# VH-VL binders against MKRN2 opposite strand protein (MKRN2OS): the designs that were tried, part 4

Target 1, 223 residues: MKRN2 opposite strand protein (MKRN2OS), of Homo sapiens (Human) (h3bpm6)
Amino acid sequence: MHCAEAGKALIKFNHCEKYIYSFSVPQCCPLCQQDLGSRKLEDAPVSIANPFTNGHQEKCSFLLRPTQGTFLREYDGRSDLHVGITNTNGVVYNYSAHGVQRDGEGWEESISIPLLQPNMYGMMEQWDKYLEDFSTSGAWLPHRYEDNHHNCYSYALTFINCVLMAEGRQQLDKGEFTEKYVVPRTRLASKFITLYRAIREHGFYVTDCPQQQAQPPEGGGLC

## First folded at step 4 (VH-VL)

Design u11 (from g3 with heavy chain G100P; framework fv_sotevtamab)
Fold by ESMFold2-Fast, scan of step 4:
Structure u11 (fold): chain C 223 residues (1-223), chain A 122 residues (1-122), chain B 112 residues (1-112)
Amino acid sequence: as target 1 above (223 residues)
Amino acid sequence: QVQLVQSGAEVKKPGATVKISCKVSGYTFTDYYMHWVQQAPGKGLEWMGRINPNSGGTKYDPKFQGRVTITADTSTDTAYMELSSLRSEDTAVYYCARYPYDWYEGYAFDYWGQGTLVTVSS
Amino acid sequence: DIVMTQSPDSLAVSLGERATINCKSSQSVLYDSNNENYLAWYQQKPGQPPKLLIYWASTRESGVPDRFSGSGSGTDFTLTISSLQAEDVAVYYCQQYYDYPTFGQGTKLEQL
């Protein structure tokens, strides 16, 4: 057994009028085989942050993971994502056909959305109790689970709205929460997975610099 | 346009109670916290407490707890701060301030009332 | 309570010169989950309420001139005015909102 490479960044560098993506700057350019030193790179390499985190280390957060396997290795981009809410002690609360589960492991490679801000005075101290009390209500029993309307997502969103209501903030419907918080992160994650798998298979990934267009407002002459 | 308009200056005797109002306009009163901040002459700013106008829930700094009461009237979009058992050390300008919060964007006292001077003298 | 300490208590700066004000918190105001510092800077002129300049330690409030900038993380923060103008003469306060709000004692900025 092994953990996913959560937290591992990718790098992007410029050589041979191409953008080259890899896990680290290689000794030689994969395209022209020239030895690479700082003088042979026109611009400094840029780091592309890993969008995934160990969910068990994220307090008071909304987590997304594939129902089976990990994002980087097994996720197919089409299968349903499972969601959960963390407490302050590394436990992920999530709702399934077996009722509310309290996971101490399994969320080591997750997308995380922080839910609790320090300004929610007294809420962090009450969070674990509120989450537990919410989760033990009759609404989240195993026999009430339904794929489309009473599932892991509606469980999590209903709790989030209880927190928002307690703080006097606007409640969010599924579309609003998904568009504002979930979609940007899953879009970033999808791009990262594509790059990661290509690099894992070939050692690097290459894209062409745009050539038939005006230079961008920031920076110039970089193809 | 967002505005927070406070009631006028007050002169009180020691042991009296003062009640200051903060009327808001230009935004939905129940979507934002209202905080109260004290500033004694020549001194810095001290947080007193806040109210969630939607729930009526309050939080107070322990220094003021027991003497300060913050309330809100949603029918008039007005927050109130009442300070009892006044002493000379309570002579200060009192501000109401809105505390907007977005999960990922700006978080601070973005709009303040003009201030209300309370003078406690015998 | 998180204690906020500013330095210096007062400073005088000539027009066009850089002014730097420091703020230290007794404990970290960095929230690990969103990687944000819960720190704001306010400007207060005589007879006026404080005006928000910067939040999240380095984000300028809308309408605040670009000569104002904030930097720092954790417990050490700075407010910089790159080129002092006459209208910048004021008292400046740092404030944490990681816990119950607390303010620094203020720094009086005067024209030299």
Scores: ipSAE 0.063, ipTM 0.573, lowest interface PAE 5.5, mean pLDDT 85

Design u12 (from g3 with heavy chain D102E; framework fv_sotevtamab)
Fold by ESMFold2-Fast, scan of step 4:
Structure u12 (fold): chain C 223 residues (1-223), chain A 122 residues (1-122), chain B 112 residues (1-112)
Amino acid sequence: as target 1 above (223 residues)
Amino acid sequence: QVQLVQSGAEVKKPGATVKISCKVSGYTFTDYYMHWVQQAPGKGLEWMGRINPNSGGTKYDPKFQGRVTITADTSTDTAYMELSSLRSEDTAVYYCARYGYEWYEGYAFDYWGQGTLVTVSS
Amino acid sequence: DIVMTQSPDSLAVSLGERATINCKSSQSVLYDSNNENYLAWYQQKPGQPPKLLIYWASTRESGVPDRFSGSGSGTDFTLTISSLQAEDVAVYYCQQYYDYPTFGQGTKLEQL
């Protein structure tokens, strides 16, 4: 509930042999107009988690947002994403042609990947200093910015690898990090955006139920 | 083949100090945290502390009240656990255990030493 | 400290029968950010060190027979052995690694 404030929660329920997506279970089925309040649904409604969070409330995390606009409203699925790293006080560190920026706002609708584990004893206490020291190095000055190889993503990944090395762990290359941690989240985000926009426009979204795998109920009567 | 080989059994008097070694092979020593676990006869497992061999950084369970010291020698790929002011209740098998890791997943004690019996008797 | 409590303390099961061991944590070991339970299961035979069976509550360690399975989330976890073999007679421990590691008191599994 608290982390789903970037948009309304989505609900998926089954009626009329269809999957129906909406912001809440309606009083009547939008397809057959049958009252849903007096009859229990065959299957309990499923809540679809909002994949977006307020990045300024996420500690020690890798964040993704569109360079223009928000995911739910303006993102086209193709435009470049901007990335950053959060400290423990709601500041998002990110690298651009203007150098390292320290944003106190603007990341309220982000995809978040946590970078610290609960059992990384003491790393949380050193995180803000470590991030600030990394970010003030000569490597991240404005004149060193390059769209393809020295950009917001390489800044964030280099910091992540510095943390991994400090903890005695293997470094990740861009492909490894992207495939394992970024792609699954952007894929979920894309699905959510599609559903959200359809529901916002039409009040609900409908898909066909896949073929039932369960056998029909056993006949308890005569032949 | 990953192996953790501990030093042999020790018999100590109350008040003495014991130092147990754990020599590793089959992997890069600095890539994994090394933990130490105590098991008193007929009892369960009790975590004592750990070291990051790459940094030398340590964390201990407060119940050992400053009596435990864990160190690592990267030149010999060996971790050590030193327990001072020994009492009869410290009679136990002591294990070193490697903590497996992937950035986002995979924390577990995946390999253990064979154990070192420390007997504290007068 | 997170306190781990296992039940039962001991269990006797016939060969080929199902064994179920429960583990409860005093607080949730589920990390919401990555949706992972920081919970492992170990097997210990007399005179041997513990052997890792399950981590992340349900992920089986390489080389562990498929009759071993882990389930549960948050505070309540279960280790199941679907068909007991003689070599499965051992003490089983659950362990959390959400904070400073703590172990359950152990469950002794014996053959009927």
Scores: ipSAE 0.091, ipTM 0.571, lowest interface PAE 5.4, mean pLDDT 85

Design u13 (from g3 with heavy chain Y101F; framework fv_sotevtamab)
Fold by ESMFold2-Fast, scan of step 4:
Structure u13 (fold): chain C 223 residues (1-223), chain A 122 residues (1-122), chain B 112 residues (1-112)
Amino acid sequence: as target 1 above (223 residues)
Amino acid sequence: QVQLVQSGAEVKKPGATVKISCKVSGYTFTDYYMHWVQQAPGKGLEWMGRINPNSGGTKYDPKFQGRVTITADTSTDTAYMELSSLRSEDTAVYYCARYGFDWYEGYAFDYWGQGTLVTVSS
Amino acid sequence: DIVMTQSPDSLAVSLGERATINCKSSQSVLYDSNNENYLAWYQQKPGQPPKLLIYWASTRESGVPDRFSGSGSGTDFTLTISSLQAEDVAVYYCQQYYDYPTFGQGTKLEQL
């Protein structure tokens, strides 16, 4: 499975004392219409990495996706995100009103947070069994689903804390996990979505370049 | 001020067992892993194992598996390392060392005990 | 096991001169997910325990003088002392914490 257009890196370059964002360096500047060529740019273009990945290719990770549609196309910035945990075989475990789902598809455009670090010795070999045993618990039956306190996020966080405890690490509450690991990634994703949609609709996006400011005054006038 | 204070030097016969203590102060004992490192005379540092004082969970280097037991007593803020079936090549200075941890961003050994010399002689 | 190899085994440097110690790991200790190298440097003086100088390959521990710097990524790492002082005479160890911790064999730094 392969995306046709969406999910590509963006390019940021400098021209006309502006930062210009696009899918690729255009032949002509969209602001002044001058032919660009490689030798007409002051600085090399910078690639902005796509913050989204195919969650089915991420092992032992916490995933976020919109409940409806995709981040790049439909997400409105306000609707709730659905979360899940991957096993080592491309299956995304997630909790909904229908109980624990084991998805083989649907998470192709996700924000991913790796849950294992290299020094968690031997955990990867036991991960799939641990996740399955956790998920077949009576705690995660369809009847127990409740939007505010017993939902996809509490399912995922409870599993993460079980892993942390098994490795002898401190448990995290929802605020701690969200602030430290989720918010930085969703912030980057929001910026990328804004740029992507503007480029998709207009061919480019432009912002003011900080170097329009006067250079700092030089010293050495006294002596 | 963070301090790790180890028990005094030991002289043991081959085949004996030694138990070394590491008493901590200046921080919450259960917030950090405690590791044990061996340094034979004129040689480098060898990691032996670690304990989480909060859970009692341990991990050992395969080289020492079966001979080393690491324990923690939260009532006295003390970690212990017990090494059995002693042989002459176990003559070394043994260190306890605190490891800062975060599930995603682990750190290094920031504080060490003063070391305990164990001499194994016949 | 990840094997750590230091070079040289010993070096002599005059006060005020630059000292450079190298460390190679048998496998990459760079974790792509957090873009961090799980590599630390320690200083050990006779009769004392090791003292942490650098972690994450290039981050100086609090209280460590600016003349100490770490660099490198993946499998090749360097500890640099920009201007040797008398108190810097010691054995230096690199250590990986990507897997079960392993240390280099040590580099003895002497004055002159």
Scores: ipSAE 0.166, ipTM 0.608, lowest interface PAE 4.1, mean pLDDT 85

Design u14 (from g3 with heavy chain E105D G106S; framework fv_sotevtamab)
Fold by ESMFold2-Fast, scan of step 4:
Structure u14 (fold): chain C 223 residues (1-223), chain A 122 residues (1-122), chain B 112 residues (1-112)
Amino acid sequence: as target 1 above (223 residues)
Amino acid sequence: QVQLVQSGAEVKKPGATVKISCKVSGYTFTDYYMHWVQQAPGKGLEWMGRINPNSGGTKYDPKFQGRVTITADTSTDTAYMELSSLRSEDTAVYYCARYGYDWYDSYAFDYWGQGTLVTVSS
Amino acid sequence: DIVMTQSPDSLAVSLGERATINCKSSQSVLYDSNNENYLAWYQQKPGQPPKLLIYWASTRESGVPDRFSGSGSGTDFTLTISSLQAEDVAVYYCQQYYDYPTFGQGTKLEQL
């Protein structure tokens, strides 16, 4: 479910020798109450992009979402993440114990990794056919589902490797794909969630330079 | 380190065919696309085509399609560009250049051969 | 195909001064899914192959001096040399790799 706050970018600005995060630059500093309009900030405010997108608007992409709830509100950092692949028409293909699902809704707050590059000449035109043909094979029937080895992640990665092979590129194993493409994005997402929730609860979040070097939060498992 | 070494200068008559080589070292030949670029004297750069050495798959600019053939020999780590029905207008320096592809890591031509001058004259 | 147009065709700049080269594409080279511009800048000196300076419009290639910078998005791009050095005298090319690769006509940079 879309929330009015789900797509909001965050603003970071400096005042009172602190870094202050909020949804917009306030008229008065939350720490010292001085009017910010009468004094220019030392540095221009910085916009922090929302790491989550509506997956149904992302073409030819690998998507991650919590298996239950949304990243910004319910995700606890420990629960499994569900993954899927988008086609060119807003449908998210994903594999579960019920077989391949073709979702028109439910992925409105997702982490997206684009899979199709412009230099994959002609691939966009064939993408939907290739994904549907791949997904209707006997390999992805409900009775073949296994939590550890034949799951939503292995479904998505196998399709990705079919695309890589068609382009003459080296296939990736789960560890390689996860470390290179997934971990950096989940790390940024976890930081954003922490800031977002604090701002939502208190109206702002304050930190200093040493805190910004803190180790990234650990995420939950895939699928 | 990474090197792309092209064959030497060629002098050809109109109507002839020329075949230029580009031998690579310092990286895995099949991990990068190999592109060919033409540069006529005093003029700019024109992309001709590319090959995926792993699959042999080629793509050509329509301007050169039908006259250009790009091939790769993985046993010698060498790419080739063959241009047929040569005209005086084909007098140019020809470059090979590598291009990596990976999601988010796909970017421009990072290494180029030294160039091969082909002169077409009667 | 995508047509790349550079301006000016040539310019002369004194040592230590800023040089600015512009590049315009006939259609956007911004890929919405990753928010990257598929645009590169190359330097070519006489008798040498082109050398990559900038890719994704603003990312400087390893080993390229920090006086070189790229900016712009969509259809309008700029290469800036903040303080010209003698070794920067060359022809500069922009190139899109959004579709089949195409290059600008080149800008000749001379020292005053």
Scores: ipSAE 0.071, ipTM 0.595, lowest interface PAE 5.8, mean pLDDT 85

Design u2 (from g3 with heavy chain Y99F; framework fv_sotevtamab)
Fold by ESMFold2-Fast, scan of step 4:
Structure u2 (fold): chain C 223 residues (1-223), chain A 122 residues (1-122), chain B 112 residues (1-112)
Amino acid sequence: as target 1 above (223 residues)
Amino acid sequence: QVQLVQSGAEVKKPGATVKISCKVSGYTFTDYYMHWVQQAPGKGLEWMGRINPNSGGTKYDPKFQGRVTITADTSTDTAYMELSSLRSEDTAVYYCARFGYDWYEGYAFDYWGQGTLVTVSS
Amino acid sequence: DIVMTQSPDSLAVSLGERATINCKSSQSVLYDSNNENYLAWYQQKPGQPPKLLIYWASTRESGVPDRFSGSGSGTDFTLTISSLQAEDVAVYYCQQYYDYPTFGQGTKLEQL
């Protein structure tokens, strides 16, 4: 694998009393050089899911991407993330100093948070109309954009709260939405990026098997 | 200790209307949808409909649409299911059941009322 | 509506033996955006309401014994009881919550 792409997963397998992470199971163990036919592994290899998806294939979802570059190649873990909302036809609605943009491309490597549960019974049928009507209001004109409180995130969250109100659910403030839905996914993504970059540079990444430990390092003092 | 407590058994004649209550305690009534499920004697479970107690919004199975009315009283933390034009085949145990969902994770019917037997006989 | 079909309609299993119940949905209940299956399993004993055992196809509800496990994805699901105990004699129902809730017809588990 030479490029980052939405569908790629990592493989974890056990050999030499180590967990070995790679893009695919190699023909030979990188640690001992032994041939790794399927019968020579003690346990079946495990896929580590890619936390990134092609946002243009995600319906009715909240998307996150780096403002510049991609998660796997350029993201530093600290730079601002740009957010958007998908409709049912692969278009990503997002708000910037240029107003509401309707992107048909550019979100191919995104973190996706589904906003519509299938059991919302018919909300998906009205989603595109609700999103378009929301996005054409005077509130989201270019000159109203402000970095601190009238930005891509407040645009997306205000729409989310309109959906929650239509469903009769409690609205969420920025802290509530971020902590509950965004932080767990960005934390997972950060771990994946670290692992991915190590494998890209060295061809594999190695860690000790947990079963070699008597007790987990974390939680020993935390009841 | 979450509890859903339903009203007692009812005996009705064909053509009558029955109204069953489901009083909740141990959680915030408006945070979870309340559903109603019918179980005829010796038969399986059949969904009737649900209410969002926060909005009063309802959804019904087409089989019961027009005969079932589900309501909620947030001042008493009680949901109601009213079934009209009763027929002998409506003889069943009726359950209220709590269901919630979230964008991150969904829930199932995690707590159920004890059931209310409705007998429709001439 | 999504139709749920269980098999077998009934089975008898000896104490300590494995019980396996299958459930098929007429269409996929896997939501690709969160990679979760909107499927639950319930246990119902005579005179009692159903009790939740499993949700998200494989997540065990708090307080449910480890011998109960759920597996499967998309349209084909399985509930397994690894070592039958006397208190496990009951009717078991699968249920989808992808759309308007629908239940399987139930599988009656008896002690052999």
Scores: ipSAE 0.167, ipTM 0.610, lowest interface PAE 4.3, mean pLDDT 85

Design u22 (from g3 with heavy chain W103L; framework fv_sotevtamab)
Fold by ESMFold2-Fast, scan of step 4:
Order: structure tokens, then sequence, then C-alpha cells
Structure u22 (fold): chain C 223 residues (1-223), chain A 122 residues (1-122), chain B 112 residues (1-112)
């Protein structure tokens, strides 16, 4: 059947001394076929949040998506990512060889990094105007696009630094921004993609429990 | 060490204006917002406003808007809070407090001045 | 304005016993985008300025003793002192920094 469970959080549960990942707790253990009635699981299942969001619903955020296809289905882990910045009305501003694009669709499966703190008093009210004014600058015309040094990433980072300057904060270079904010999220996304694709293909994914069940203390529980 | 040192106690008549200073040392003045907080005797803490010393940008609580002016002098690493049209209800200890910030991370008020008592009487 | 309400207004606790102070905000101070609670706790002793104890609801400020801990999310927050010491007698304030800063009314902690 279709992947009706796509976009949902994954669940992790313990059975047969294994961690089992799936879209929902199955009626029977996929390893031993034992019925998993509500009191046969040793621990409550744990939800694993989807690291991807609909970028058009994220306000004032830095977004990443694959240049082709989606993270969960087509991304190979090696192809370049395209980046953009959202306004407060679901539009993703991004820079390409065609100049600044204002996308109303296409970023439904994105990694999102919020750019505003709520305590940046009034910046959200000015954000759309600042982003539009920045984006209509002669610096971001189609003929100025260059793959290595004047691209979607430098466009986004330059705007981020303009916001930081307006708030009296220190500028970030590409390495600083990437290592501090981008890499942790792409690492998490990579792990999620691996689990998701395995579950989609086989119905579940199994790993060894990193910790074996210890014998419970002989005494009674305290709390 | 980080220090915020405020000017001394003031006694003012109703209708007067008071200007309190907050001189900082031990850090880069322009890297942190400076906020001002009022505490009336036996009462809690009330935020008055803040300044970004790098830009001069200010924000004020509506209760004080029009009577409070916050400024910063980067040449002397000093923030100022001026309160006009003083009333007996303005009798309070006034604190400056720095607010740390980094992108996606923020502090609460990690360092405070010692406080300046302003008494409005007679 | 986000209104901060603390309970109790005052609390008496014996040395070595646990002290618990609660703080409630009139609206959520959890920022969904970074999953952080914009809430701090301060200690104030007579004649002194407030001292930061906890920020981001549960992160202890450098130099603050391990007996102080913060918990909660959204609208309901707790400051816990696991084993009261004489030096902990003070007024405690919660504060939100999600919007224009507002403080709770304070909780006076006294030695029983």
Amino acid sequence: as target 1 above (223 residues)
Amino acid sequence: QVQLVQSGAEVKKPGATVKISCKVSGYTFTDYYMHWVQQAPGKGLEWMGRINPNSGGTKYDPKFQGRVTITADTSTDTAYMELSSLRSEDTAVYYCARYGYDLYEGYAFDYWGQGTLVTVSS
Amino acid sequence: DIVMTQSPDSLAVSLGERATINCKSSQSVLYDSNNENYLAWYQQKPGQPPKLLIYWASTRESGVPDRFSGSGSGTDFTLTISSLQAEDVAVYYCQQYYDYPTFGQGTKLEQL
C-alpha cells in the first residue's frame, strides 16, 4: 500500500533483547511472533521525532533541502543541499543562478534552524521588510551568482549576519555557522533517514540493545 | 572580573529628574544588552527597559514609556537611566543588569549592579 | 504582558530539608523552534542585587551549588533546593525572557 505513515514520528520499543524501530507498535513481535498485548512490553515505547519540517510553516528560519528530490526518499547523503530563509508568510527566499526566488512551495521537507529569539524585541515585525530590502539589492542579481563564493549559502549567511549586526551581535563566518548549527542537524537527519528507509522497506528495523536488562534491585521501589 | 558599578543614592523632590549611571568593567561593553530594573521598598522586580550599547537601540516597558530614557556611552563603558517627572511611587532601588546573548542561546541577567536608592520626598 | 505567579508567597524549611518553589506563567514561555524555555530563577538577599541561579528553566549558572535545580516546561516551573543551608535564606524570583521581561512576585524562604 502507499506510505501512509510517511512524515510520522518513529517509535522504538524493546523486545527479544533488541531495540525495534517501526511506525507503530505491531500486534506481534517481528522477531519471535509473540503477541505484544499492552502489558508484555518491558518498557513504554519511545517516540523519535521527525527532524524534517514543512519549511513554509517555519517563520524567520534558515532552511536546508536537497537540490533534487526529498531527504527521506531520494537524498543520497552526498549531493549538494540548497538553502533559503523564510519570511513570516510562508515564503522561502533563496538565491540561485536565476536570482532571488520567492518560493511558495517546494520546501515541505526541510531541516529548519530558527533565526529569531522571541526576545529580539520587534525584529519579527520588521523581518519581512528587512529580508525583502536585502534581497532586492544589486548584490543578488542573476549574473552575480557563482557556485563557490556567491551562492545560496553566502546569500543566507550574509542576511543572518545583517540580523546579528542589527542586534549588536558578533558576525559568524561560514565554518562557524556550519559547525555550530548545521552539522548537528544534518547528522541527526542522516540517522533518521537510515531508520526511516529501513522501516519503509522492511516494516521494521532492529538494533542490539546497548544496555542489557540488569537484574532489578531485590528491595521494593522507592518512588 | 565582571563588575557593574552604579552611581550613589539620590534624594529628589516630586517633579524632578534623576540620572543614574552604571559603569562596566571586565568584559566588552558592546557585546551585552544593558537592562534597568526597578524595585520599590518591600516589592518585587519591575523591568523598565534596555539598550543595545552597540547600536543605541532601546526598548521600554509601556509603564515607563515617555518618562524613562536609557543611553550608553561606549567611550566610558557606561550606561545611563534617566527618569523624569518623579513621583513618590518612584522611590525604589534601581538596578542595571547585563543580558548575555549568542545566536540561538541567550542568558538571563547574569551580572547586576549594586543598586542605586532613589528617594522622592517632600 | 506575560504574568508570572509564584507559590507560596513564603516558605519555612528546616536546615537539611527540601525546599520547593513554584512559578506559573500566564502563557507558554517555551519557544517551539529551539525547544527552550525562556525562564530564569534568581536569589536575592537583603541589601543585595538578585543573583542568577538557573536559566533555560533547568541550566544551573556557573558557581551555583548542585543543591539548586530547576524543572518544568511551558507554563509550570519549579525551583528545588535539595538540602537547605543557612546561606539559602533569601527571596527567590522566577523571570521570563520570552517577551519583555517579567518577574514573579517573589517567594521568601525562611529557616524553620
Scores: ipSAE 0.081, ipTM 0.584, lowest interface PAE 5.2, mean pLDDT 85

Design u3 (from g3 with heavy chain Y99E; framework fv_sotevtamab)
Fold by ESMFold2-Fast, scan of step 4:
Structure u3 (fold): chain C 223 residues (1-223), chain A 122 residues (1-122), chain B 112 residues (1-112)
Amino acid sequence: as target 1 above (223 residues)
Amino acid sequence: QVQLVQSGAEVKKPGATVKISCKVSGYTFTDYYMHWVQQAPGKGLEWMGRINPNSGGTKYDPKFQGRVTITADTSTDTAYMELSSLRSEDTAVYYCAREGYDWYEGYAFDYWGQGTLVTVSS
Amino acid sequence: DIVMTQSPDSLAVSLGERATINCKSSQSVLYDSNNENYLAWYQQKPGQPPKLLIYWASTRESGVPDRFSGSGSGTDFTLTISSLQAEDVAVYYCQQYYDYPTFGQGTKLEQL
């Protein structure tokens, strides 16, 4: 296990006509204080999957992490996210004001979007060479970096579109890629962060049955 | 034929603002960065800043930051450089120059405007 | 900022003879990822804008005579004119474009 908290699932169970979220079934109900260990719950607890993975173990994937700190500890839903592309050997390629960085660490808590599909024959064998050749072009020099138009996101998306074109597929614009692939994952991540922090701080989190979480905050740029 | 044509000479008083244009033709305006370079009389070349006409993104040399504004109008294929709070030491010839992207060749400044003389005098 | 320093400030060369101009950068302008030097040379004649001669340290711009050549890597670069012609009398500038562009102070080439 590379990181005990990364990959740690949350559980949801019913008691006192509420949904209770925790890391494990507590000895006593936090609402009524009845001993939950004296009998098995009538309904089994539901596991909530951790949306974060160790990006260095993801091959040929688009990764997101906060520019500062980690998702579970510091991310506020509005701060900028940094993006990168993984090769097949645990290296995360990402673009910043310092040019293209090749990170062997720092992406252990990331949102991952796999980029290879079953019908992309042989692409994995060429991936590392394509990514390296793409990344060494003068287009990605430090002085060409621009916060809104020539940044980590445009670097990653331009590479993704090069792969799509090589496979005879339609290119994606920023809005299409973001809405289809990024937004659903960041929305799920925001919900998980809210639950995780409440449980971390208080030992549990309680909602009414049936409860739907409010929409995540919309601020914060993608780099 | 690639051409960068700049507006004519200007005479300004200290404290005034000057706005110089650089109209391009013979290529796709949004495919190249546009840079602005200052050359004081008898002196060398000093980079002021640049714009990406495709994005509107700008970068400026710290010596000029706060006084220089570079803009681009894609409907007229024209770049502009506006310099405010003019001082006598701003007397110079100002050049626009294009720079290619990696995939288009010509990272260096392959075409230059003819230059615009700005004289700042009391 | 990367500081570009040229030497000499001026030189006089007879027609048909070799002219050599040097340029030094305060840090490397070699981009390790693509093994390219982000260095250019320009020629400027009185009353005219600069003209690109060489980019990528040694690649001659289209239309530039083959008597002009560039060499060097990293921090030390040279522009060579193998056989000076009268039309080559001008000021020559080196420029790095590895970071935000900076120019050398210029070298004035005169006919002896």
Scores: ipSAE 0.007, ipTM 0.539, lowest interface PAE 10.0, mean pLDDT 85

